# Ledger of designs, part 12: VHH binders against Low-salt glycan biosynthesis nucleotidyltransferase Agl11 (agl11)

Target 1, 357 residues: Low-salt glycan biosynthesis nucleotidyltransferase Agl11 (agl11), of Haloferax volcanii (d4gu70)
Amino acid sequence: MKGVLLSGGTGSRLRPITHTGPKQLVPVANKPVLEYAVEDLKEAGITEIGVILGHKGREEIQNLLGDGSDYGVEITYIVQGNPLGLAHAAGCAKDFVGDDDFVMYLGDNILKEGVVDLVESFESGDFGAGIALQEVENPQQFGIADVDDQGNVTQLIEKPDEPPTNLALIGMYVFSPAVFDAIEQLEPSWRGELEITDAIQSLLEDGYAIDSHVVEGWWKDTGKPEDILEANQLVLEDKSLKKRGTVSDDATVDGRIELAESATIEDGAVVRGPVSIADGAVIKSGTYVGPYTSVGPNSTLEGVHIENSVVIGESSINTSGRIVDSLLGKGANIGSADDFLPEGRRLVVGENSQLKL

## First folded at step 4 (VHH)

Design s10 (from a7 with S27R S30K G54K; framework vhh_8pnl_2)
Fold by ESMFold2-Fast, scan of step 4:
Structure s10 (fold): chain B 357 residues (1-357), chain A 120 residues (1-120)
Amino acid sequence: as target 1 above (357 residues)
Amino acid sequence: QGQLVESGGGLVQPGGSLRLSCADAGRIFKSYAMAWYRQAPGKERELVARISSKGSTNYADFVKGRFTISRDNAKSTLYLQMNSLKPEDTAMYYCARVTDYYEGLWSDYWGQGTRVTVSA
């Protein structure tokens, strides 16, 4: 079995964060989202991975993943070109996949249980495809699957007014090579895209059985800042956290923390986990770093009280203010006006920025 | 940087053979699927052959059985062995990193091309 990892899309809903890099590389617990998908595929025994690249962020993704050897996998890059839908992206992997079954994984999704059980379920029978599902409270907002008593898919409906179940499609699929014939017969949807749900429906019409697997634990699509913050909370709550760096004698550390080897918590700082602090980060005197905060590499925090936030990296935050529920882009520079009159803030903000001062 | 450089074209009689080469200066050649395209004067570029990073191949019907695509990852080089050449194979030949399979075969990287002329 091979893996096909989708790394396209512009990330416009995360602007201005995505002006400094592609959305798949935004960190959760100081690790790029895309790396979680690679790790999930390897955990399932999938070591041959085709990475589908879109127009934006190709160099950054290639720089991160390389040839895959650092992750114990072998990566082939496939350029999608125009972003004409998920089925179009899958179709670009036809030559890479050949006659093998494959897992298709959306690279901006993160999943607690990984894909081992999804793959094993698919391999337990003769299926044209397998889909991952999660029970949701708001099925009208998702693609929804209807399933029979054996767990076989009987229909898929996008954003139904009267949903037949509460089982929502999430960003992980398993396909047989039969999917490529289905894709070649597709016409664009009203959105102008080749839809993956239309490909699966085509397989059903051709007489293929479609497996379903209801995933255990949480799932997140990291499309919005709020999604990144929630994913950060979920990962930090579940992850084993290690202290490798330096904690000064007069620093206060309470709870679980991940402290990278070259990170430092200095005298007069207070850190309260679960927290992740990356290499080169320095938490200086008067700083409070509270639960569910990730401090990215080469960042310096002084005087600030920060909670439930992601500092992506390369940032300097020197302010006596409180920061909460925030996503701070790479290279952020937030200064303090406590010793200067008039006490005020000068702001230069990007597209779609939301500030609560 | 990352330039594709084709070579090996030339003039050949019908029924003859040529071997085209494409050198990729890129550091990650082995991780890309690669393709050969051709373009005759006044026509659009058309796919000739593709090869995956694993060596799986696909050919256009008009060259199947006559052409062989291969790669040498140690040399970062793509090859096209062309046998039983016909006058209608006359074109400029381009190598490319594989792109969109279904939407017009757009490519991120095109070389300058190498000219193949098959003439009596």
Scores: ipSAE 0.000, ipTM 0.239, lowest interface PAE 15.3, mean pLDDT 82

Design s12 (from a7 with Y102W E103G G104S; framework vhh_8pnl_2)
Fold by ESMFold2-Fast, scan of step 4:
Structure s12 (fold): chain B 357 residues (1-357), chain A 120 residues (1-120)
Amino acid sequence: as target 1 above (357 residues)
Amino acid sequence: QGQLVESGGGLVQPGGSLRLSCADAGSIFSSYAMAWYRQAPGKERELVARISSGGSTNYADFVKGRFTISRDNAKSTLYLQMNSLKPEDTAMYYCARVTDYWGSLWSDYWGQGTRVTVSA
């Protein structure tokens, strides 16, 4: 079984965070989202992975993943030409996949339990495809599966007005090579895209059984800032957090924290977990770092009270007051107002940055 | 944000017509699929029409038969011909290059938009 990891798309809903970098590299608990997908595939025994590259972030993704050896996998890069939809992206992997079954994983998705059970479910029978499902409260906003008593898919409906179930399709699939014939026969949707749901429907109409697996634990796409903040909370809640860096004698640290080897919490700082602080980060005097905050590499915080936030990295925050529920892009510089001005905050953040002071 | 500049919006009566234009200053216009999106006050941005680099077109059901998307590669310009306009078509209209294929948004290059108001 091979893996096909989709890492295209520009993440325009995450701008300006994704303005200079791909959405798949946005960190959750100080680790790029894309790395979670690679690790999930490896855990399922999948070591040959084709990474589908879009127009943006090709260099950054290749610099992160390399040849895959650091992750115990072998990575082949496949360039999608024109972006013609998810099924088109999958179709670009045909030569890489050959006659093998493969897992298709959307690289901007993150999953508590990984894909081991999805793969095992698919391998338990004779299926043309297997789909991952999760129960949702708002089924009208998702692709929805109707299933029989055995868990076989009977129908797929995109954004239904009257959903037959609350089982939403999430960003992980298993396919037999029969999917490539289905993709080649597809007509573009009204949006001009080759839809993956249309490919699965085509397999179903050709008489293939389609497996469904309801995923245990949480799942998140990382399409919006709110999704990244929630994924950050969920990962920090579950993750094993290790304190390797330096904590000064007059610092206060409560709860679970991850402190990287070259990170420092200085005298007069207060940190209350769950929190992750990456290499090169310095938490200086007067700073409060509260629950569900991740402080990215080479970032310096002084005087600020911050919680439930993601500081992506390379940032300087030296100001009084409170930051909450915020996503701060790489290289953010947030300082105090000039010496003779009224007390306040001087902010230089991008158009779609979220910052609550 | 990008190299796209929209024009042609304005006030028109119900049943009227408008032609929107989108000029792309980039030299690679012919290599991109292009799209028109719109956003009405209080609503999310929605795809209206798409045209591939080869000229194949797709339309949202709510404009099919009334709107026509076209392109002129020699002029690096995208067009949207809007006929039989309805008050519900009132929105800011945005031109976009198709660069995002995850199905959420198709483009990372947006213009500033051009306003279309349909009222008596």
Scores: ipSAE 0.000, ipTM 0.175, lowest interface PAE 17.2, mean pLDDT 82

Design s18 (from a7 with D100N Y102W E103K; framework vhh_8pnl_2)
Fold by ESMFold2-Fast, scan of step 4:
Structure s18 (fold): chain B 357 residues (1-357), chain A 120 residues (1-120)
Amino acid sequence: as target 1 above (357 residues)
Amino acid sequence: QGQLVESGGGLVQPGGSLRLSCADAGSIFSSYAMAWYRQAPGKERELVARISSGGSTNYADFVKGRFTISRDNAKSTLYLQMNSLKPEDTAMYYCARVTNYWKGLWSDYWGQGTRVTVSA
C-alpha cells in the first residue's frame, strides 16, 4: 500500500499566518501539521508516499520533508497544475500509485487515532474504497454517509437538508486503483471541480463495495485560527511531553511540559502545563506561560502572561500585558511603550489579522 | 484543440455593468459545457457560472441574480453579462471548456483572461 498526501491550498483563512508559509506547515504543539500525517502513514506501515504539491509552498514543503529518509519513508513529489478539486489532485498520483491500493490523506488534517484501523478495515474485505467517518452535531454542513448494518456505504449525500445519519466524511480515504477510472469519467461539479465524493459515488454505481470506519477519537481540519488553537489543545492533552532543557532554581513549573534541550526557563518565570517550549526559546523573569500554549523556536518572552496560544517562532515578546487565544506569526515583535509616553500599543499587522485588545 | 480568447473587461464604477465574451476558434464548442472562472490577486480560482452543451445554467451564490451566462453555438462564443457590479467582483475572468477528463485538458483550453476592475 502506498500513501498520497495532499499538500495544496493557500490557507487564506489563516492569513497573515500563512504569508510566512503554507497552511500544512503551521505548527501544532511545535510540530508542523504535515508531519503528523507522515507519522500516521508510517505507523500504518506505509513507507512510499507521494506528496501532491499546489502552487504555494512547494519549496518549504520539500525543504521540510526532503527525500523522506529522516522520517523512515521515501517521498515522491507530484505537482498538481491548476487546483481542479480533490479528485483531480488524487488523479495526479496515478503513475506513482500504479496497481497498488493507497491511503489518501489531506495534509491540513490531524487525527488522534491515525489510520491503522482504517487500513486494517479496508484490507479485511474486497472493497473499492474505504472512508473515514466521524459523528458530528451539524451534519447539514458535511458530506454524509448512509451505512448498512455491516458498515458498508449505501449512499453519499452532500450537505443534506435531512441527513439520514450524523456520520460525516473526514480527510482520510483508502482507494483501490479502480478509483482512477472513476476520476477520469467525472464531470466537474457546479463549482467546476472534480469532487472526491463523486468518485466514490461512481465506484458504488459500478458495483464496488465501499467500507466505512467510524473514528473514535478527535479529528480536526486546521482551516481557521480557532481550529489551530483547538488542535493545539487536543495534541498537548494527549502527547507525551518530555523536559530536556534548563529550568532555573527560582522558576516555577507545574504540570506536563515539553522543554527542548536548548530551551531555558529563567528565575522568576512561571510555566503551567500542558505546554511545549521549543529549542532556543527563553522564558524570562515575570513571564507566565499557561495551559495549551506552544512557544516556538528562538523566541524570547519577558513579563507577558500568555495562555492558550501558539507562538510560531523567532519572536520577541516583552510586555506586561495578557495574551490569550492567539496565534503569533514568525518573527513577531511585541514590546512595551516607554514609561514617559502616553499608554498605548503600536501595531504592524498583516492582511486578515484579527485583534481584540 | 481550439483557442479561447476572452474580451470585454475593463474599469467600471460600483453598480455598473460589463459583458464578457469568449471566442472559441475550434469547431468543438457546441459539444462542450463552458464556464467562467475568476481569480483575484493572491486568491485561488473560483467558479462563477457554468452552462451545459444543452443550455442549462448554474451560478455561484455570490453572483446569482446579478450575472447571466449564455452561449451562441453558431458563433462559437460564450458570454457573461455582469450587472450590479461590486468591488468584490474585481478579478481576472477566465473562460474554460469543461471536460470529464482531469488530465489537464481544462488548463490547456483556458484563455489568457480579461481583467475586471470595479473601483469605488
Scores: ipSAE 0.000, ipTM 0.121, lowest interface PAE 22.0, mean pLDDT 82

Design s19 (from a7 with Y101F Y102W E103S; framework vhh_8pnl_2)
Fold by ESMFold2-Fast, scan of step 4:
Structure s19 (fold): chain B 357 residues (1-357), chain A 120 residues (1-120)
Amino acid sequence: as target 1 above (357 residues)
Amino acid sequence: QGQLVESGGGLVQPGGSLRLSCADAGSIFSSYAMAWYRQAPGKERELVARISSGGSTNYADFVKGRFTISRDNAKSTLYLQMNSLKPEDTAMYYCARVTDFWSGLWSDYWGQGTRVTVSA
């Protein structure tokens, strides 16, 4: 089985965080979102991965993943020209996939339990496709699957007024090569896109059985700043955290922390986990770093009280006061300037950051 | 893609100088933050110096004022100029690519190492 990882999309809802980088590389617990998908595929035994690139972020994504050898996989890059929907993106992988079954993974999604069970469920029978589902409280807002007593999909309904189940489609699929014939027969939807749900319906109409797998654990689509912060909490809560860097004798560290080899917590700093502090980060005197905060690489914090926040990296934060529930873009410079009033602050942060001073 | 290859190590007397080089055959060298680490026998590997993709530098306290890290992106090469060497600088020196989330970097890709011995 091969993997097809979708890494297109503009990340407009994360601007200006995504103004200078692709949304799939925004970090959760100091690790790019896209890298979680690669690791999930590897864990499921999938080592040949086709990465579908959009028009933006091609160089940055290729710089992260390279040839895949650092992850124990082999990566082939496939350019999707015009972004004509998920089924169109999948269709671009036809030559890469050949006659193999494949997992299709949306690269801006994070799953607690990965895709091992989804793959095993699909392989347990003779299916044209398998779909990942999660129980939701608000089924009217999602694509919903109707299923029979055997767990086979009987119908897919987009944003139903009267949902037959509470089983929502999430961004992971398994396909047989039959899906490519289905895609070639599709006509664009009212949105002008080739829809993946239409491809699955086509398989059903051709007599294929479609497997359903209800995923265990949490799932997040990382499309908004709030989603990034929630994913950060969930990952930090579950992750094994190791302290490899330097903690000064007069620093206070409580709870679980990940401290990278070249990171430093200096005298007079207080850190309360779960927290991740990346390589080159320096937590200076007077700083409080509280639960569910990730401090990205080469960042220096002095005097600030920060919690439940993501500092993406390359940032300097030298200010008193509290920062909470915030997403700070790369290269943020927060501190006083010579030409600023004594009672004020000069802030250069991403437009989607939320600060309470 | 490509292997990191360190060179320039050797035997030198206290107070002497050495220049270490690390060649990266990868086409994306300019996008990576790079670092020099060292490991003495029986000790853990420790950071000596780091340089970001943008050229910002950071040094361990025990080498500040004596060592200078630099990069040549056109040659895909990382350097460490070591001056006023001390016996305690004796170690195997390693070149590494380090995490830079902004440029989409995620790897601690290590070289083979080059040995530095400071002895009378």
Scores: ipSAE 0.000, ipTM 0.118, lowest interface PAE 18.4, mean pLDDT 81

Design s20 (from a7 with Y101F Y102W E103S L105Y W106Y; framework vhh_8pnl_2)
Fold by ESMFold2-Fast, scan of step 4:
Structure s20 (fold): chain B 357 residues (1-357), chain A 120 residues (1-120)
Amino acid sequence: as target 1 above (357 residues)
Amino acid sequence: QGQLVESGGGLVQPGGSLRLSCADAGSIFSSYAMAWYRQAPGKERELVARISSGGSTNYADFVKGRFTISRDNAKSTLYLQMNSLKPEDTAMYYCARVTDFWSGYYSDYWGQGTRVTVSA
């Protein structure tokens, strides 16, 4: 079985964070989202991975993943031309996949349990496809599956006005090579896209059985700032955190904390986990770093009280007051208001920052 | 690099027509798929029409047969011809470069929009 990892798109809903980098590289617990997908594929025994690259971010993604050896996998890069939807992106992998079954994983998704059970379920029978499902509160916003008593898919509907179930398709699929014939027969949807749900429906109409696997644990599509913050909280809650860096004698550290080898918590700082602090980060006097905060590499925090936030990296935050539920882009520079302006803040921040003050 | 600038919106009676234009000063206009989206007050942005770099077109069902998307690569301009306009077509109309197809609904480089009002 091979893996096909979709790494296109610019992340317009995360702007301005994604103006300077691809959305798949936005960090969750100080690790790019895309790396979780590679790790999940490897855990399922998948070591040959085709990465589908979009128009933007190709060099950054290739620089991160390399040939795959750092992850214990072998990566082949496949350049997509014009973006025509998920089924079109999958179709670009036809030559890479050949006659093998493959897992298709959307690189902006993150999943607690990985894809081992999805793969095993698919391999337990004769299926044209296997789909991962999760119960959601807002089924009208997702592709929705109807399933029979044995877990076989009977119907798929994209963004239904009257959803038959609350079982949403999430960004992980298993396909037989029969999917490529289905993709070749597709017409663009009302959205102007070649839809993956239409490809699966075509397989069903051609007489293939479609497996379903209801995923246990959490799943997140990291398309919005709120999704990134929630994914960050969920990962930090579950992750084993190691304190390898320097903690000064008069610093206060409570709870679970990941502190990278070259990170420093200075005298007069307070950190309460779960928290992740990356290499080169410095938490200076008067700073409070509270639960579910990730401080990215080479960032300096002084005087600020920050909680449930992601500092992506290369940032300087030297201001009093409280920051919560925030995504701070790479290279953000947040300082105190000038002495000439009593009350308030004057902000000059990087183009890829989002703030709630 | 280049900002998209929409124009051609206005007030029209039901059954009327409007032609929207989207100008892109960028030298790479011809390499992008382009789309028109709209957003009515209190509603989410929705795809209206899409055109590939090669000229293939796709339409939302609610405008199919009434709207026509086209492009002029020499002028770096995208067009939307709107016929048989209905009150429910009232919205702010945006053009976009299709660079983020993973989300389906959103694209990079949104313009400022042009308002279309269909009423008596």
Scores: ipSAE 0.000, ipTM 0.141, lowest interface PAE 17.1, mean pLDDT 81

Design s21 (from a7 with D100S Y101P Y102W E103T; framework vhh_8pnl_2)
Fold by ESMFold2-Fast, scan of step 4:
Structure s21 (fold): chain B 357 residues (1-357), chain A 120 residues (1-120)
Amino acid sequence: as target 1 above (357 residues)
Amino acid sequence: QGQLVESGGGLVQPGGSLRLSCADAGSIFSSYAMAWYRQAPGKERELVARISSGGSTNYADFVKGRFTISRDNAKSTLYLQMNSLKPEDTAMYYCARVTSPWTGLWSDYWGQGTRVTVSA
């Protein structure tokens, strides 16, 4: 079985964060989202992975993943031409996949339990495809599956006004090579894209059985800042946190803390877990770092009270203000007003920014 | 790169049959999806039928049950069997190589067409 990892898309709902890098590299608990997908595929026994690259972020993704040897896998990069939908992206992998079954994994998704059970379920029978499902509260926003009493898929509907079930497709699929013939027959959807749900529906109409697997544990589509923050909480709750760096004698450190080898918590700082602090980060005097915060590499925090937030990295934050529920982009520079001037903030605010000051 | 050559068109009475052929002499035929289009005077070209490299077929609603698309990879030839022909089927019929169905069929190789006329 091979793996096909989709790493395209611009991440417009995460702007301005995605102005400085692709959305698949936004960190959760100081680890890029895309790395979780590679690790899940490896855990399922999948060692040959094709990574589908979009027009933007190619260099950054290739610099992160390399040839795959650091993860115990072999990575082949496949450049998608025009971005014509998920089925189009899958179609680009035809030559890479050959005659093998493959897992298709969307690289902006995070999944607690991985894909081992999805793969085993698919391999237990004679299926044209297997789809991962999870019950959601807002089925109108997702592709929805209707299933029979035996768990076989009978119908798929994209963003239905009247959903037949609450079972949403969650970005992990298993396909036989029969999917490529289905893709070749597709017409563009109302969005002007070749939809993966249309390819699966085509397999059903051609008489293939489609397996469904309801995934256990949490799943997150990391499309919005709120989703990143929630994923960060979920990962920090479950992750093993090791303290390797330097903690000064007059610093206060409570709870579960990951502190990288070259990270430092200085005198007069207070850190309360669960938190992750990456290499080169310095938590200076007067700083409070509270639960569910990750501080990325080479970041310096001084005087700030920060909670439930992601500092992506390369940032300098020197302010007496409180920051909560926030996603701070790479290279952020946040300072306080001079003590001799009226207090104020200088902001350069991008598209889709949300501010509560 | 070879040229697509359509043949088999002609004059036929309503209810009659014709078999169109499309020869692809210059390419690896078996690797391409293939399609038949038609164009009546004053109308846009419209898809009649498609066949994938693997043999999966798709038909326009107005020909379902009457037309059958097929291919012979050994002969590098595409066929369209047309039964129960109607005056509305009168058009120039075109064969197309589809290297990618999502990039647009008009950028692929087209033949000059073969004329089908259905009249008394």
Scores: ipSAE 0.000, ipTM 0.099, lowest interface PAE 20.8, mean pLDDT 81

Design s28 (from a7 with S27R A33T S56K Y102W E103S; framework vhh_8pnl_2)
Fold by ESMFold2-Fast, scan of step 4:
Structure s28 (fold): chain B 357 residues (1-357), chain A 120 residues (1-120)
Amino acid sequence: as target 1 above (357 residues)
Amino acid sequence: QGQLVESGGGLVQPGGSLRLSCADAGRIFSSYTMAWYRQAPGKERELVARISSGGKTNYADFVKGRFTISRDNAKSTLYLQMNSLKPEDTAMYYCARVTDYWSGLWSDYWGQGTRVTVSA
């Protein structure tokens, strides 16, 4: 079994954050989203992975993943041209996959339990495809699967008015090579894309059994800033957090803290977990770092009260203000106003910036 | 990694003719199936014509007998000869490369398009 990891798309909903890098590399608990997917595939015994690259972020993704050896896998890069649908992306992997079954994983998704059970379920029978499902409270907003008593998919319905189940499709699939013949027979949807749900429906109509696996635990895509913050909360709540760095005698640290080996919490700082503080980060006097905050590498915080936020990295924050529910891009520089009256803030802001002061 | 550049669009009266060209800087142009698509305002993109690396052609029913697709592998250029143009042919026309693995169903690379307007 091979893996096919989709790393395309421009991340327009995350602008201006995605001006500094691709959406799949935005960190959750100080770790790029894409790394979670690679680790999930390896945990399932998948060591040959094809990474589908879009137009943007190719160099950054290749610099992160390399040849895959740091993760104990072997990575082959496959260039998709313009993004023409998930089935189009899958089809680009045909030569890489050959006659093997493969897992298709959307690289901007994160999943607590990984894909071991999805793969084992698929391998337990003779299936053309297997789909991952999650129970949702608002099934009218999702693609929904109807399943029989054996867990076989009987139909897929997009945004149904009267959903037959609460089981929504999520970004993980297993395919037999029969999917490539199904893709080749597809016509573009109303959106002008080759839809993966249409490929699965085609397999079903050709007499293939389609397995379903209801995923236990949380699942999150990372398409919007609020999604990144929610994923950060979920990962920090579940992650094993270790203190390896330096905590000064006059610092206050409460709760679960991940402190990297070269990170420092200095005298007069207060940190309340769950929190992740990456290598080279310095939490200086007067700083409060509250729950569900990730402070990325080589970042310095002084005087600020920050919580439920992601500091991506390479940042300097020296202000007495409070920051909450925020996503701060790489290289952010937030300083204090002059001590001179009148009080005020000097702002130099870029295109598409949003500020609430 | 070559890009596709369309040209030859313009304003023409009903019954007129236009010849669209698509230049591909890619080194493997001769190995691709090439296609022309079009998109009218407020409508979805639709296939107009397709030509294989070996020269086999396929046409949408609405252009059969009026349009001719051809290729010049030495110049890495795709053409669409449009005759007997109708107001319904008014659209942005796109050139695309199609991989053999897709059986011509979809395109890996798109150009920026060239506008064709058919009106009195």
Scores: ipSAE 0.000, ipTM 0.102, lowest interface PAE 22.4, mean pLDDT 81

Design s30 (from a7 with N58Y; framework vhh_8pnl_2)
Fold by ESMFold2-Fast, scan of step 4:
Structure s30 (fold): chain B 357 residues (1-357), chain A 120 residues (1-120)
Amino acid sequence: as target 1 above (357 residues)
Amino acid sequence: QGQLVESGGGLVQPGGSLRLSCADAGSIFSSYAMAWYRQAPGKERELVARISSGGSTYYADFVKGRFTISRDNAKSTLYLQMNSLKPEDTAMYYCARVTDYYEGLWSDYWGQGTRVTVSA
């Protein structure tokens, strides 16, 4: 079995965070989202991975993943070009996949369970495809599957007005190579895209059985700032956190904390987990770092009270204010006003920014 | 929705040209992929053309070579240049913000649209 990891798309709902970088590299618990997908594929025994690249962020993704050897995998890069739908992206992997079955994984998704059970379920029978499903409370916003008592898919409907179930398709699929013939026969949908649900429906109509696996635990699509913050909470709650760096004698550290080898918590700082602090980060006197906060590499925090937030990295925050529920882009510089009275803030607000003052 | 305003439609003779515009009052226009859709009377809506935030374009086969999609990020405006118009191009034309398909979101119609009628 091979892996096909989709790393295209514009990340428009995460701008300005994704203005100059790909959405798949936005960190959750100080690890790029894309790395979780590579780790999930390796855990399932998948070591040959084709990474589908869009126009944006090709160099950054290739710099992160390299040839795959640091992850115990072998990576082949495939360029999709124009984004003509998920089935189009899958079709770009035809030559890489050959005659093998493959897992298709959306590289901006995070999944607690991983894909071991999805793969094992698919391999337990003779299926044209296997789909990952999760129960949702808003099925009108997702592709929805109808399934029989044996777990075989009987129907797929994209964004139904009257959903037959609450079982939503999530960003992981398993395909036999029969899917490539299905994709070749597809006509664009009303929105002009080759839809993955149409490819699966085509397989079903051609007499292939389609397996379903209801995923246990949390799943998150990291499409919006709120999604990144929620994924950060979920990962930090579940992750094994190790303290390798330096904690000064007059610092207070309480709860679960990940402290990277070159990170420092200085005298007069207070950190309450679950928290992740990356290499080169310095938590200085007067700083409070509260639950569900990740502080990215080479960031310096002084005087600030921050919680439930993601500091992506390369940032300097020197202010006595409180920051909560925030996503701070790479290279953020937040300081105190230099005027006596009243203190004010100079704001240059980018696209898709969210601020409460 | 009310954030996008389409204009430029009208009555034109076969073989004529029209330029449609879609104006966005918001500051996030440059971050979106944008698209033009159309819906002919009694038919379902269909994609006409799409342009990414980076400028890559897609055209439906039935307009390829006749229509050109473009954007002006400084003016927060999307355009559709329609040449060699045919009676079968008669439709209501809508512009939409295209969500990244990796997000699993559909394109939305943004506003009332602009009517194009191709008739002698």
Scores: ipSAE 0.012, ipTM 0.457, lowest interface PAE 8.9, mean pLDDT 83

